# VH-VL binders against s5sc42: the designs that were tried, part 6

Target 1, 176 residues: s5sc42
Amino acid sequence: MTVDALSNADNQDLRDNFIANRFLSHEAKLLDQRRFTEWLDLLDDEIRYIVPLRLMALDFDREVRADSFHINDGKVNLKVRAKRSSVSSGWGETPPSRTLRLVGSVMTDRIDQEGVLEVESAVIIYRQRAAIGQGDVLAFRRTDWLRIDGGTVKLLKRVALLTDASLATPNLAIFL

## First folded at step 21 (VH-VL)

Design b1
Fold by ESMFold2, fold request of step 22:
Structure b1 (fold): chain C 176 residues (1-176), chain A 125 residues (1-125), chain B 108 residues (1-108)
Amino acid sequence: as target 1 above (176 residues)
Amino acid sequence: EVQLVQSGAEVKKPGSSVKVSCKASGYTFTSYTISWVRQAPGQGLEWMGGIIPIYDIENYAQKFQGRVTITADKSTSTAYMELSSLRSEDTAVYYCARDSGWYQDYTSPYYMDVWGKGTTVTVSS
Amino acid sequence: SSELTQDPAVSVALGQTVRITCQGDSLRSYYATWYQQKPGQAPILVIYGQNNRPSGIPDRFSGSSSGNTASLTITGAQAEDEADYYCNSRDSDSDHLVFGGGTKLTVL
């Protein structure tokens, strides 16, 4: 790669990266603090939130679809998932998991959709359940599409690809 | 015995609204979701939307967004579907059905296992 | 990805086997659910999930899928099986549900 003096295009790239970093950092904080109502306000009404399921070998007692998902949600289904997470941490049910999200390696690109940034990042989530003394780590790559409309930024689409280092059966009560 | 009892047939004029009720009995109302499905004369089934009564979260098919309102009253175990700005094309039988939850993934198959008898709504001028 | 396509009509001789098919891109991701509807009646659930039959549905009804196609199979069709059959699935591109157009089964 060559490094040249900044141009107008370079300034737009810097602004785009700043916008993406601030948005994703704010989102991570809301999720770590379990502020789900505020998190849902960050979502575009047309959001698609996708965590593909890796293909598994078929066995006699169980079958899976070739194009299955851990998560395949629009805004309605994300509201349900968020509500179920809030209720699950209610009185005497399950102590909530503690999470810390680190979002890094953020790269942005303007794509052939007006006002939309494509954002690639690496994400590490440390999670500690109250019933287990050891925490675990979920690590994955994520692509986000952010819709920028005037002064507002919304999450339009997310695709999170779990790595082989992730837990085999992650708790779907946390958002990726 | 699990039942969904719907309100009676209605005749409506174009431009008006209709509100169909669906009274659930024989099961815990807040343990399931309710879907609304319509069928125009001689036509197939069309999913309109549904509601999760315990959470009061609605889901509307795009075709009906802005015209349909689905609600639930947990105290009476009753779901309602209201369709506004009626047109002659809205003449149909409207069913409510208890369902397993439209928000299923590959491990939670979707189904509607108990259906109401249907409410005929006729829109004519 | 949002449409489910069914043949409008199929026929089967009494005692023979018939398959009713349902096609759509969403069926690559989600199972079809099958409903039977007789004239003047509400639909009833006949198959859901991989191949689950609700109580009261005869074991001659089974379900299967491959690629973007799901099938309802009736082995040893009886006169009482004459009805309209609808497939239903989650739309893979939204939080919505979709029905196929229905298939009228005639038992000869």
Scores: ipSAE 0.650, ipTM 0.859, lowest interface PAE 1.4, mean pLDDT 85
Fold by ESMFold2, last read:
Parts: C-alpha cells; structure tokens; sequence
Structure b1 (fold): chain C 176 residues (1-176), chain A 125 residues (1-125), chain B 108 residues (1-108)
C-alpha cells in the first residue's frame, strides 16, 4: 500500500469519511442517551434495518425459518421498537440496558446510486444489562448506507451481522 | 365474547370521503392491533393498513399511502378508517380485524382472529 | 419477490384430501396464515403459525411449509369446505402485510 499526494478523488473520500464518522458518532450518542425521538429523525423514510439471525439449534419440533432475522424493520416498525424501548417496563428490558457505543474502523465508498454513501464500520457496545452485575461486550461489523441530500444525512439501510453464533432470545433489547 | 361491530353501508360520490367505524368489545382493546382489509366485488382480500392503539402508530400499505387515515379512540374502543378522494375502483367491502401485530418478528406468528362483518362502500357517479 | 402466489382454483372429490399452496419469498422468513371465506361472509382464521388451529376449526385442516411454499391441507374434504382460501404473510421487504390472490376450492 502507498499514500500519494491528495487528489480530487482523495478530497471527496476525506469528506465522505468525515461525514460518516460524524453521523455514526452522533447516532451512537443518541442511542446511548436513549434519545429515540431524535434518533428516528436520522432515519430515511425508506429505511431498511436488518440484523440477520445466525443459524441456531432450537428444539427439533419447532421450525426455524431459513432466512430469519433478529430485526427486519422499516420506519414504522422502528417507531414501534423505539416506543417500546422508551417505556420503563413491559415489552423489552426492565430496567433498560445501559450502553456505551464505540464506532470505528470506518471505511466509505460511493456506490452507483447517486447521493448514497456505503459505510463499513466496526462496532463495540458495552452493555450493562438490567440486572445487577457485570456488563458484557457486543462486537460486530456492520454496513450502513447513508443518503446525502442537500446538506442532510439520513440512514437509508443498515445490515449488522452479530459475531455471536448463539443467542438466548430472538429479540434484541438494544439497537445495533 | 370478542366482537367487532362495523358501521353500516355507505353510498358515496367520486371525489368524496368515507369513514368506517369498528367498535371492539370483549377484550382489552390496547392489547391488540386493528387491521383494515378490503375486497372489491369478485376480487381477493387486500390489506390496507392498521393501527396499534396503545402506541397510536399507524401502518399503511403503499397503494393507500396519502389517501387512507386510520385512527383509534381508546376511550370508546373504536377504530376508524377514512378513505379520501374516492373513485369507482374503491367500491368494496371494508373489513376490520383484530390482529396479533404486524410488527412482531419471525418467531411470532401473525394472525387476524376476529373479523367484523364488513361495511359495503359503493362509489357511483 | 414480495408477492404471494396461489392457484386460482382447485377441485377435490368429497372425502378426498386436497392441498392448497401459497408461494413467495417472504415465506422463507415468515409464517403463512390461512383464512376461509364463504360467499357473502367475512373471512375466518383456519390455520396460523406452523400448524395451529383456532378453537372451532375441524382437525381435518392442517398447515405445513417448506422453503418458500406453504400449504393448507384438508383431509377428508366435506361439502361445507367449499370456499375461497387466502394465505397471508408479513412482507419480508417492508413493514406491510400481503395476501395471496385466493384459491377457490370446489368439492365435487
């Protein structure tokens, strides 16, 4: 690998990386602070938010769908998930998890769709679960597609692939 | 006795609006979602949208986005569907149904277990 | 991709077994739900989830699925089973629901 003097293409890549880092850092802060109404404003109306389910060994008598998901949401279902996360009891975790998100290793690429930036990142989430005790760490890579339109940046699509091959429950209590 | 009682038949002119009511009884209204499904004469079932009364969150099929408004009144356990800018193609029977919730993940089966009897809406010039 | 496809019509001899199929990519991810509708009546739920029958549905009705295909099976078809049958599922590409086009079952 060599690093040559900056070109016009390098300047665009630098701007893209800055935009992605700022957006993802801001999003992570909103989610950690449980500011879900503001977080929903970062989402494109056509968002697809996908967290595939890894193959799991479940009870033999129960069928597991071939293309199963922990999360497979558009904006309506994300609003529902955010509403459920805002309630201090009931559906979801009680009490809610405390989280700290670190987003790094950010790489950007412009794709054939105009105004859309493809972003790969590594994510580490420290999670203090609702019960008293030691928190745990989730680590994964994800791909985000950001729509940049007239100075605004929105999340258009997210695919997060968990590294954990075994999950005790089918629903996640936190956004990835 | 779980029951959904819909308002009576309507005859409407093109360009007007219709609002159909769906009164629920015999269960906790805020524990389920309400879907609206229509069926034109001789045609199949078509999902229009629904509402989650506890959160007041609506979901509209793409075809009806911008013309349909679905609301719920928790104090009367009643859901409403309003369809605007009516055309002759909107002539149909409109059903409300109690459902388990479209927003649940793959591990929860979706179903509509209680249906209203339907409201016939006729749009004629 | 998100469409659910059903044959428009199927016939069965009285007392014989029939399968009504529903096919679509969303069925790889989500259960199919089955409704029966007789002329002039609202649909009624007959099968949901893998193979659950609500109270009042005869045990001759069963459901199954494999890959992108779900099936409603009626074992020992009766005259009163003559109706339209619709499958329904979550669309795997949206937050919406989708119905199949329906299958008219004729009991001969």
Amino acid sequence: as target 1 above (176 residues)
Amino acid sequence: EVQLVQSGAEVKKPGSSVKVSCKASGYTFTSYTISWVRQAPGQGLEWMGGIIPIYDIENYAQKFQGRVTITADKSTSTAYMELSSLRSEDTAVYYCARDSGWYQDYTSPYYMDVWGKGTTVTVSS
Amino acid sequence: SSELTQDPAVSVALGQTVRITCQGDSLRSYYATWYQQKPGQAPILVIYGQNNRPSGIPDRFSGSSSGNTASLTITGAQAEDEADYYCNSRDSDSDHLVFGGGTKLTVL
Scores: ipSAE 0.662, ipTM 0.860, lowest interface PAE 1.2, mean pLDDT 85
Fold by OpenDDE, last read:
Structure b1 (fold): chain C 176 residues (1-176), chain A 125 residues (1-125), chain B 108 residues (1-108)
Amino acid sequence: as target 1 above (176 residues)
Amino acid sequence: EVQLVQSGAEVKKPGSSVKVSCKASGYTFTSYTISWVRQAPGQGLEWMGGIIPIYDIENYAQKFQGRVTITADKSTSTAYMELSSLRSEDTAVYYCARDSGWYQDYTSPYYMDVWGKGTTVTVSS
Amino acid sequence: SSELTQDPAVSVALGQTVRITCQGDSLRSYYATWYQQKPGQAPILVIYGQNNRPSGIPDRFSGSSSGNTASLTITGAQAEDEADYYCNSRDSDSDHLVFGGGTKLTVL
């Protein structure tokens, strides 16, 4: 990569990157604080939230199943997941997991779709499931599509691919 | 016995609204989801939407978005489906059904295991 | 939204085996659910999941899946099996549910 390629960002690129970083950081904070109602408000009504399954394969390009998912949800199902996570009984974890989300390596790009910003990022989530013991670390890259319209920013689409393919259960029970 | 009892047949004018009720009994109302499915004469089954009573979360098919309202009264274990701006094409039998939940894990099967007997809605001028 | 397709009509002789197939992209990711409907009646659940049969459904009904298809098989068709059969699944492109167009089964 050339110096020019790295340094030729214009004011729009800077603004886009700023918006993306602030949005994703705020999102992470909401989720870490289990503020799910507010988190849902960050989602576009047309949200598509996708977490494909990754399979162990010798060929890197064949590790992802296009038809198998941990999550493949619209806003309605995400609302349900949020409700389940917010309740202390039934479907929710007891006690609920504590999480810390770190979002980095944020790169933005304007796409052909007007008002939509494509955002790539790397995320580390530390998750403590119990009161004591070693927590879990989830690492993944994701691509987000942010809808910027009327001074508002919403998450329109998310595709997150877990780096670790060795999850014991298809149900993540966590928002990425 | 688990059953869903629906309200009686309706005859409506175009442009009006219809509200069909579905009273559940024999099970815990909040433990399941209710779906609404209609069937026009000689046609197939068409999913309209559903509701998760315990969370009061509704889900509507795109075709009916903005024209259908699904509600649930937990105190009476009754689900409702209201369809507005009725057209002749809305003439159909409307079913409520208890389902396993469309929001379940991908490995969990989805099914509608209990059906109402249907409510005939006729839209005619 | 994703669609499920079925043959409009199939026939089977008494005592023979018939397979009703449902096809759609959603079936790559989700199980199909099968319903039987007779004239003037509400649908009845006959198969769900991999091959689950509700109580009261004869064991001659079975379900299978392959690729983007799901199939309902009736092994040893009986006269009372004459009905419309609908497949149903979650939509892989939305939070919605979708039905196939239905298959009218005639028992000869």
Scores: ipSAE 0.843, ipTM 0.939, lowest interface PAE 0.6, mean pLDDT 92
Fold by OpenDDE, fold request of step 22:
Parts: sequence; C-alpha cells; structure tokens
Structure b1 (fold): chain C 176 residues (1-176), chain A 125 residues (1-125), chain B 108 residues (1-108)
Amino acid sequence: as target 1 above (176 residues)
Amino acid sequence: EVQLVQSGAEVKKPGSSVKVSCKASGYTFTSYTISWVRQAPGQGLEWMGGIIPIYDIENYAQKFQGRVTITADKSTSTAYMELSSLRSEDTAVYYCARDSGWYQDYTSPYYMDVWGKGTTVTVSS
Amino acid sequence: SSELTQDPAVSVALGQTVRITCQGDSLRSYYATWYQQKPGQAPILVIYGQNNRPSGIPDRFSGSSSGNTASLTITGAQAEDEADYYCNSRDSDSDHLVFGGGTKLTVL
C-alpha cells in the first residue's frame, strides 16, 4: 500500500471508523450478554450472514469452499438460531456457553453502494462451555457491510472466515 | 398415524380473504415445522411459506409477503394459512406439509414427509 | 431467489432406466428433495438428502447430485411410476424454499 492509502484519512474516514468500531463493539457486547432480541434489531431486514466452510488443504486458496457453509442465513433463519440459542433445546447448548468477543483491526471503506460502509475486522471469541473445563478460542476475519440510513446503522451483510479449519461440525451454535 | 387434516374447499370472491386450517396429529406438533404449498390447475408446486410453531416464527415467500399470514395454535396442533386480496390466479389447491425445517445446515436434508390432502380454493367473480 | 429448472416432460420404456434432472445454483450447497405426484393426489416424498428413501418407496428410486444438478433415477421403470416429479431445495440466496417446475414422466 502507498503512504497516501494508509494515511489519507479525512473527517469522514474518522467518523466511519468510529461508527464501525462502536457498532461492532456494541454487537459483541449484546452477543456476550445473550441479548439476542436486541442483537436481531441490529440486523438489516435484508441481512445476509455467511460463514463459509473452511477445509484443510495444502493450498491455502483451496481451503475455502464457496458453496458450503457453517451459516448462510437471512434474518428469518438468524431469528431461529437466536431463539434456539436462548432456550433449552437440542440445538442450543445446555447450559449455554459463556463468550467474550474481542473485535479489532477494524478498517472501513466506502463502496459504490450508497449508504453502505464496508468494514473489515479481526475477531477473537473466547468460549467457555460448562461441560468443558478449558475454554476454546475462535479466531476469524470478517467483512461486514453496514447500512447507514437516516441516522440508523444496521448490519446488512457479514462474511466471516474462520482461521481454524478444525471445526468438524457444520453447526457452530454461535454467532460470529 | 401421522396425518394432516385440512379444512374443506372454499369459494371466494376477488378481493376477499381465505383461511385454511391444517390440523396435525400423530406426532408432537412443536417438534416440526409446517409449510404451505399451493398448486394452480395444471401448474407446478409453489412454496408459500411456513411456520415454526414452537418459536412462533414465520417465513414467507417473497411473492406472498404482505398478503399471506401463517399462524399456529399449539393448543390444538393446528396451523393456519390466510391469504388476503384474493385474485383469480389464486385459484389452486393449497397443501400443508410437515417439513424438517428450512433453517438447518447444508448437511441436513430438507424434506416434506407428510402432506395434507389439499384444500381447493376457487376465486371467481 | 434462485430457481430450479427441470425438463417439462420425459419418457421411458417399461423396465428401462430414466433420469430426471434438476438444475440450480442452490444445488451446489443443498441437497435436492424429490416428490412424486399423481393426478388428484398430494405429493409424495420419494428421495431426500444423499439418496435417502422414505419407508414405502421402492428401491428402484435413487438420487444423485453433481455440481449444480441433482437427479432422480428410476431403474426399471414401472407403469405406476408415471407421474409428475418435482425437485425441491433450500434457496442459497434466501431463507426460502424453491420447487422445480416439475417433470411429467410417461411410461411407454
């Protein structure tokens, strides 16, 4: 990258980064607190939530399958996941796991789509399961598209790619 | 025996609404989802939407959004589909079906394994 | 939303093998489900997932998938197999379900 690309921040860029960081931090907090109803309110009605399946491969570029997903959901299915997570069910963990989400390395970019902010971030999730003494860590990068309209910010699209390909089960039972 | 019993045939005027019922028996109503599928005369199957009774979450096909309402009464194990602003093109057989859930992961197959016998809805002036 | 496409009609001689194919982008990600429908009757589930047959479905019915296609194969077609066959799948671009246009199978 050029020096200009790295340092050419104006007031809008600063605001965008501020909005993105605050939004994603707030989201993380809601999820950590299992405030799923409020979390769902952060989602755009046209939300597309995508977590591609990563497979072990010799070639790094071959690890990501574009046609296989841990999650490929719109808002209705996300509601279902949230509901299942909030109640004792065969889908949700019982007791529910505890999580701590850290969002960092946030970079924003305006795209051609009006009112949409593209946001890249790195995320670490520490998860403590009741049945397991040692917690596990999920690490991933994601790209988010935030819709900014009328003073409201909503998550329009998310693509999260897990760094670790060790997850054998398609169902993550967690929001990333 | 698992079965879905639907309400009887309906004849409606354009602009009116119709509500079809689907009573489930032989299984735990809240363990499955219900989908509604219609079929116009000589045409194919068309998914309209569905409901997850246990969560009271509905899912509607884009074509019918705003015009269809799907509900479920857990106390009677009955699902309902109400279609408003009826048009002649809404003349069809309407089926309810028990399905495996549309919200599953890609490795979990989707299927409708139990179907009602269908409800004929005729819209004519 | 994505679409599933089927040939509107196919024919097979009695005792021969026929393949009905469904095509769509969603099939790259999700299994196809197949239904048989005879005139005046509700659809019947015949194949789902990776070649799963419900109880009561003859073993001459089988399912397969490749790329963006899924196929229902009838090995040794019987006269009673004459019907409309519909494929169904989750939509990879929405939370919705989609049906193919249906294939009318004629047994000659």
Scores: ipSAE 0.845, ipTM 0.940, lowest interface PAE 0.6, mean pLDDT 92

Design b2
Fold by OpenDDE, look of step 21:
Structure b2 (fold): chain C 176 residues (1-176), chain A 125 residues (1-125), chain B 108 residues (1-108)
Amino acid sequence: as target 1 above (176 residues)
Amino acid sequence: EVQLVQSGAEVKKPGSSVKVSCKASGYTFTSYTISWVRQAPGQGLEWMGAIIPIYDIENYAQKFQGRVTITADKSTSTAYMELSSLRSEDTAVYYCARDSGWYQDYTSPYYMDVWGKGTTVTVSS
Amino acid sequence: SSELTQDPAVSVALGQTVRITCQGDSLRSYYATWYQQKPGQAPILVIYGQNNRPSGIPDRFSGSSSGNTASLTITGAQAEDEADYYCNSRDSDSDHLVFGGGTKLTVL
């Protein structure tokens, strides 16, 4: 990477990065506060939310299969998941997990699709599953596609790839 | 016995609306989704939409967006499908079906394992 | 919207094996669900998931998938198997449910 590539960001790049960071930080806050209704409002109607399976392999290039996912959801399924997370009944975690999400390493890029901003980030989620006990950490990188339409920003697509491949169940019970 | 009992046949004029009911019994109504599927004479099955009663979430096929309304009454374990602005092409048998989908993750198999007997809706001038 | 395609009609001799195939991009991501429908009757679930049979469905019915295809196989076709067969899956883009056009199976 050239020095110019690192230091020659224009005003648009700065704005894009600012928008992305604010959006993702706000999203993280909503999720941490279990404000799922408001979170759903951040999602584009054409949202695609994808969490691929990471398989244990010697070659990193073989770890991700295009046909294997923990999650591959559209808006309706995400609504379902949100509702499930919001209810106190036995379908969700009891008690519900408490989370702290940290979003960093945010990089933005305008792509050929008009009005869409591609955003890469690294995310750490601390999750406390019970009132008493040690919490766990989820770490992953993700690529987001934000639809910017006028003054509105929506999440159009998300691909989150978990660093840890050891998840025993595809049900993460939390949004990434 | 798990069953879905649908309302009787309907004859409607173009431009009117029809509301078909589907009463569920033999299982916990809120544990499943209800899908609506229609079949025009001599044609194939066409998914119209579904409702997840426990969460009051509906999902409609794009073709019927704005013209179909699916509702559920949890107190009576009854789902409803209302189709407005009827046209001759809407003449079909309308089925409700118990749908396993929408409750589980990506790996959960989807199926409609219980079907109503269908409601014939005829649209004619 | 994703499309599922089926051959409109297939034939099988009594006691022989027939495979009905469904093709579509959604099948790369989701399993096909198969339904049998006889004239004047509601559809009946026959196969779901990779190869799951509901109670009451004969073991001669089986399901398989490969790439963007799913297949319903009847091993040892019986006269009563003559029916229309529909594949179904979720649209990978919209999460809507989609049916194939149906396959009329004739048992000879």
Scores: ipSAE 0.552, ipTM 0.826, lowest interface PAE 1.2, mean pLDDT 90
Fold by OpenDDE, fold request of step 22:
Structure b2 (fold): chain C 176 residues (1-176), chain A 125 residues (1-125), chain B 108 residues (1-108)
Amino acid sequence: as target 1 above (176 residues)
Amino acid sequence: EVQLVQSGAEVKKPGSSVKVSCKASGYTFTSYTISWVRQAPGQGLEWMGAIIPIYDIENYAQKFQGRVTITADKSTSTAYMELSSLRSEDTAVYYCARDSGWYQDYTSPYYMDVWGKGTTVTVSS
Amino acid sequence: SSELTQDPAVSVALGQTVRITCQGDSLRSYYATWYQQKPGQAPILVIYGQNNRPSGIPDRFSGSSSGNTASLTITGAQAEDEADYYCNSRDSDSDHLVFGGGTKLTVL
């Protein structure tokens, strides 16, 4: 990789990175505060939210199975998840988990699709499941596609890949 | 006994709307989803959409988006399907079905285990 | 949207075994649900999940899956098994549900 590749940024790149960081930071805050209704409003109507399963393999490139998911949801299923998370019964944890989301390593790139910004990021989520005790950590990288239309920014697509493949259940009860 | 009772047959003119009802009994209405499926004469089953009453969330097939409205009255355990701008091609038997209905739960089996008897809707000039 | 495909018609001799197959990309990720429908009647759930059979469904009905396919097997077909059979699953590319085109089973 060349120095020019790393330093060849213009004003648009700076703006894009600024927008992406603010958007994702705001999103993280909403989720940490369990403001799910407002979070849903950040999602494009055509949202595709994907969290593939990761398998342990000798070949790193074969760790991701394209046919198995923790989450593979559109707007409707995400609404359902949001509603479930807001209810402390059955599927939901009682009491609900407390979370802190840290978003970093944000990189942006314009793609061929007009009005869409591709955003890569690394995320750490600290989760406290009980009132007291030891919490756990979720770490993952993700790629987001943000639709920028006029003055509006929406999440169009998200692919998040969990670093840890040893989740007890394939069903995530948390938004990444 | 778990049962879905649908409203009676309808005859409609093109351009009009039809609203079919589906009354559920014998189970907790909010514990399941209600799906709507239609079948044109001599054709296969076609999923139209569903409603999750407990969350008041609707899901519509792309083909019917903007033309179908699914609602639920939890107080009467009744689901409704309204189809507007009717065409001759909409002539079909319309079924409601109890749907296991947690679409995001990939580990749980999906099924429609209870069906209404169907409502015949005929669209003709 | 993902599609599910079925053979439009299959035949089986009385007492023999028949396998109805459904194919689609969604089946790589999700189980197929199978319904039986006789003329003038509403569909009836016969198999769901890995191989779950609702009460009232004979044990001659079984389900299996492999790759992008799911199959309904009737071991020892009876005359009353003559019907249309539909597979159904979640769409892997949307929040929607999808049906196969249906298979007409004739018992000879």
Scores: ipSAE 0.789, ipTM 0.910, lowest interface PAE 0.7, mean pLDDT 91
Fold by ESMFold2, fold request of step 22:
Structure b2 (fold): chain C 176 residues (1-176), chain A 125 residues (1-125), chain B 108 residues (1-108)
Amino acid sequence: as target 1 above (176 residues)
Amino acid sequence: EVQLVQSGAEVKKPGSSVKVSCKASGYTFTSYTISWVRQAPGQGLEWMGAIIPIYDIENYAQKFQGRVTITADKSTSTAYMELSSLRSEDTAVYYCARDSGWYQDYTSPYYMDVWGKGTTVTVSS
Amino acid sequence: SSELTQDPAVSVALGQTVRITCQGDSLRSYYATWYQQKPGQAPILVIYGQNNRPSGIPDRFSGSSSGNTASLTITGAQAEDEADYYCNSRDSDSDHLVFGGGTKLTVL
């Protein structure tokens, strides 16, 4: 893309990018702090949360079309996943994983759906699983659709594309 | 063994509500989901929704959103389904069923392995 | 849409093999579960997952799937197999379950 003197359209893009960065940064903080009830409040009631299995392909730019999923959740299934992840006491039945999420490379676009902002980002999650030695890093690209309605921003849809095609676990231990 | 015992038949007028009970026995109530399925006379099976008792999370089919309330009482191992604003087309047999979904891996199959005998609800003037 | 489509009726001669089909886009992603229902009775589970039979279901019942289609096969149909058969699956576009319209099996 080119960078010229800012126009009204450029100013809207700047505001959109700021909104997206704030929302995704806030979400990452909630998830890292295991504040799942507050995280669920960020989700639109019609949310679709999708982590497809990747197709093996020689063409890096080929569109991902999957009939299988690591995750394919609406709000009910995300509530269940959050409840299973919650610690009922301070040091619960199993020690929880510690995570640090970095969300970057944020690009926004207004789409032909009223009040919806399409957001592409790159995500790196450092995770130390309890009692399993040194931590690991999960890196992936993510597309989010944010619904902006009045003064509120909600996550309407998420598609996370894992870079590790060898990941075979159907349910991931953390939210992407 | 494992049983789901439902409340008796009901006759209701249009515009009223009905509440059907489903008492579970012979298994750990909080280890399974309870689904509700109805069948109008001469028609097929229709999934209405479910309750996940350990988490107290409800899941309602879109068609019934706003009219159905599904609850569970863990102390009595009993699930309830209440349907409001009844119409003649709500005349049906209402089943509760023990469902293995939502407690397993997301790719695991959903299946209802134990069914109640059904509760006939008739909506007429 | 997320609908599951079944033929409303099929017939089979006693002792012959019959296949009851269920079609829908959700079956590309999720297994079909099969239920048998006789008049005046609650449904019973016949097949779940790819081809799992609950205890008490005869070996003549089997399940299979390919693409958007799942099938219940009865090899050597018997008179007591006459019933309505329903497929059920997770809806790929929601957290809901959906039933097919049912297939009435007549054993001749």
Scores: ipSAE 0.622, ipTM 0.847, lowest interface PAE 1.5, mean pLDDT 85
Fold by ESMFold2, look of step 21:
Structure b2 (fold): chain C 176 residues (1-176), chain A 125 residues (1-125), chain B 108 residues (1-108)
Amino acid sequence: as target 1 above (176 residues)
Amino acid sequence: EVQLVQSGAEVKKPGSSVKVSCKASGYTFTSYTISWVRQAPGQGLEWMGAIIPIYDIENYAQKFQGRVTITADKSTSTAYMELSSLRSEDTAVYYCARDSGWYQDYTSPYYMDVWGKGTTVTVSS
Amino acid sequence: SSELTQDPAVSVALGQTVRITCQGDSLRSYYATWYQQKPGQAPILVIYGQNNRPSGIPDRFSGSSSGNTASLTITGAQAEDEADYYCNSRDSDSDHLVFGGGTKLTVL
């Protein structure tokens, strides 16, 4: 069979996917290497970083407010979270958690907001806590909005939907 | 006991700047944030911003971004709020308050449990 | 940003019960905090979280919330309760805090 020449729309999609993949891969590396100052520089000043809380099994007996979040941060709150992560992973633990992020299934789309790229991805984070030796895996999907302005790319918004409702904010001592 | 002592009243010309101090005592200064709240005559309370002294992280309400600077001196347990390009609408009492913290999950309340007495700033010709 | 709306004034007869309300979208996600302010004085914390009273606040003060509305209830209102009352909350769309416009309580 024959492959058609790429249209202008196909070329834009290819460029968009390349930009998104490079950005998310670079971000994952910074976070895995605990380079939080550099990671914060990837964030747009108007960032919205959202991890909704879902009540999967017991919604009929609600004590928790319906619009609750594990995380609902702008840049100030993310700076605080990053500073806390730089020192320790919790009381009594000497080494911080070690992580390895795999970001895949990257799909991009342009939206009505100029210079903004909508990016969907699947993420797997392997996390090794302390010296115990047992690791765990966190898997989720997320949507990112990347602002592209004058050759720079910044994270404008992130929504990550956890598949495991048992995780609370204290147990999310890592960035998603 | 826990106390926040603010600097005295000031009278300023339009276009100038004012810097209000807030000296904390009776607690570990770096364990809490300091918020700044103002109140124009006959008006309600308006949150201006805050500082988290342990991290040197500032947070400014959008209305004041670019005009307000909030700082802290950990060695003297003192927070400062400076407001520039003053206008007559900036005539108000300016309060500092000890705040429960900044980063919180959905179950943590936000509250200011200790307040300064306020600093009256008057902007007039 | 999310606005917090309060009635500007409320009256209560001495010894009766009054409810002061605060409404806003952010209250679907975050608790309201309540402050009392008497003329010429700094505000004082009255209620935080769902219904926590700091030391020195009488048990006639209580808080509650439902949907986008938070309420401060004073049972058995006394003359000394005459004051302005402000709600405050985290804005759900930013890292900022926001105050309601305040409610002047008159005890008759």
Scores: ipSAE 0.602, ipTM 0.835, lowest interface PAE 1.8, mean pLDDT 85

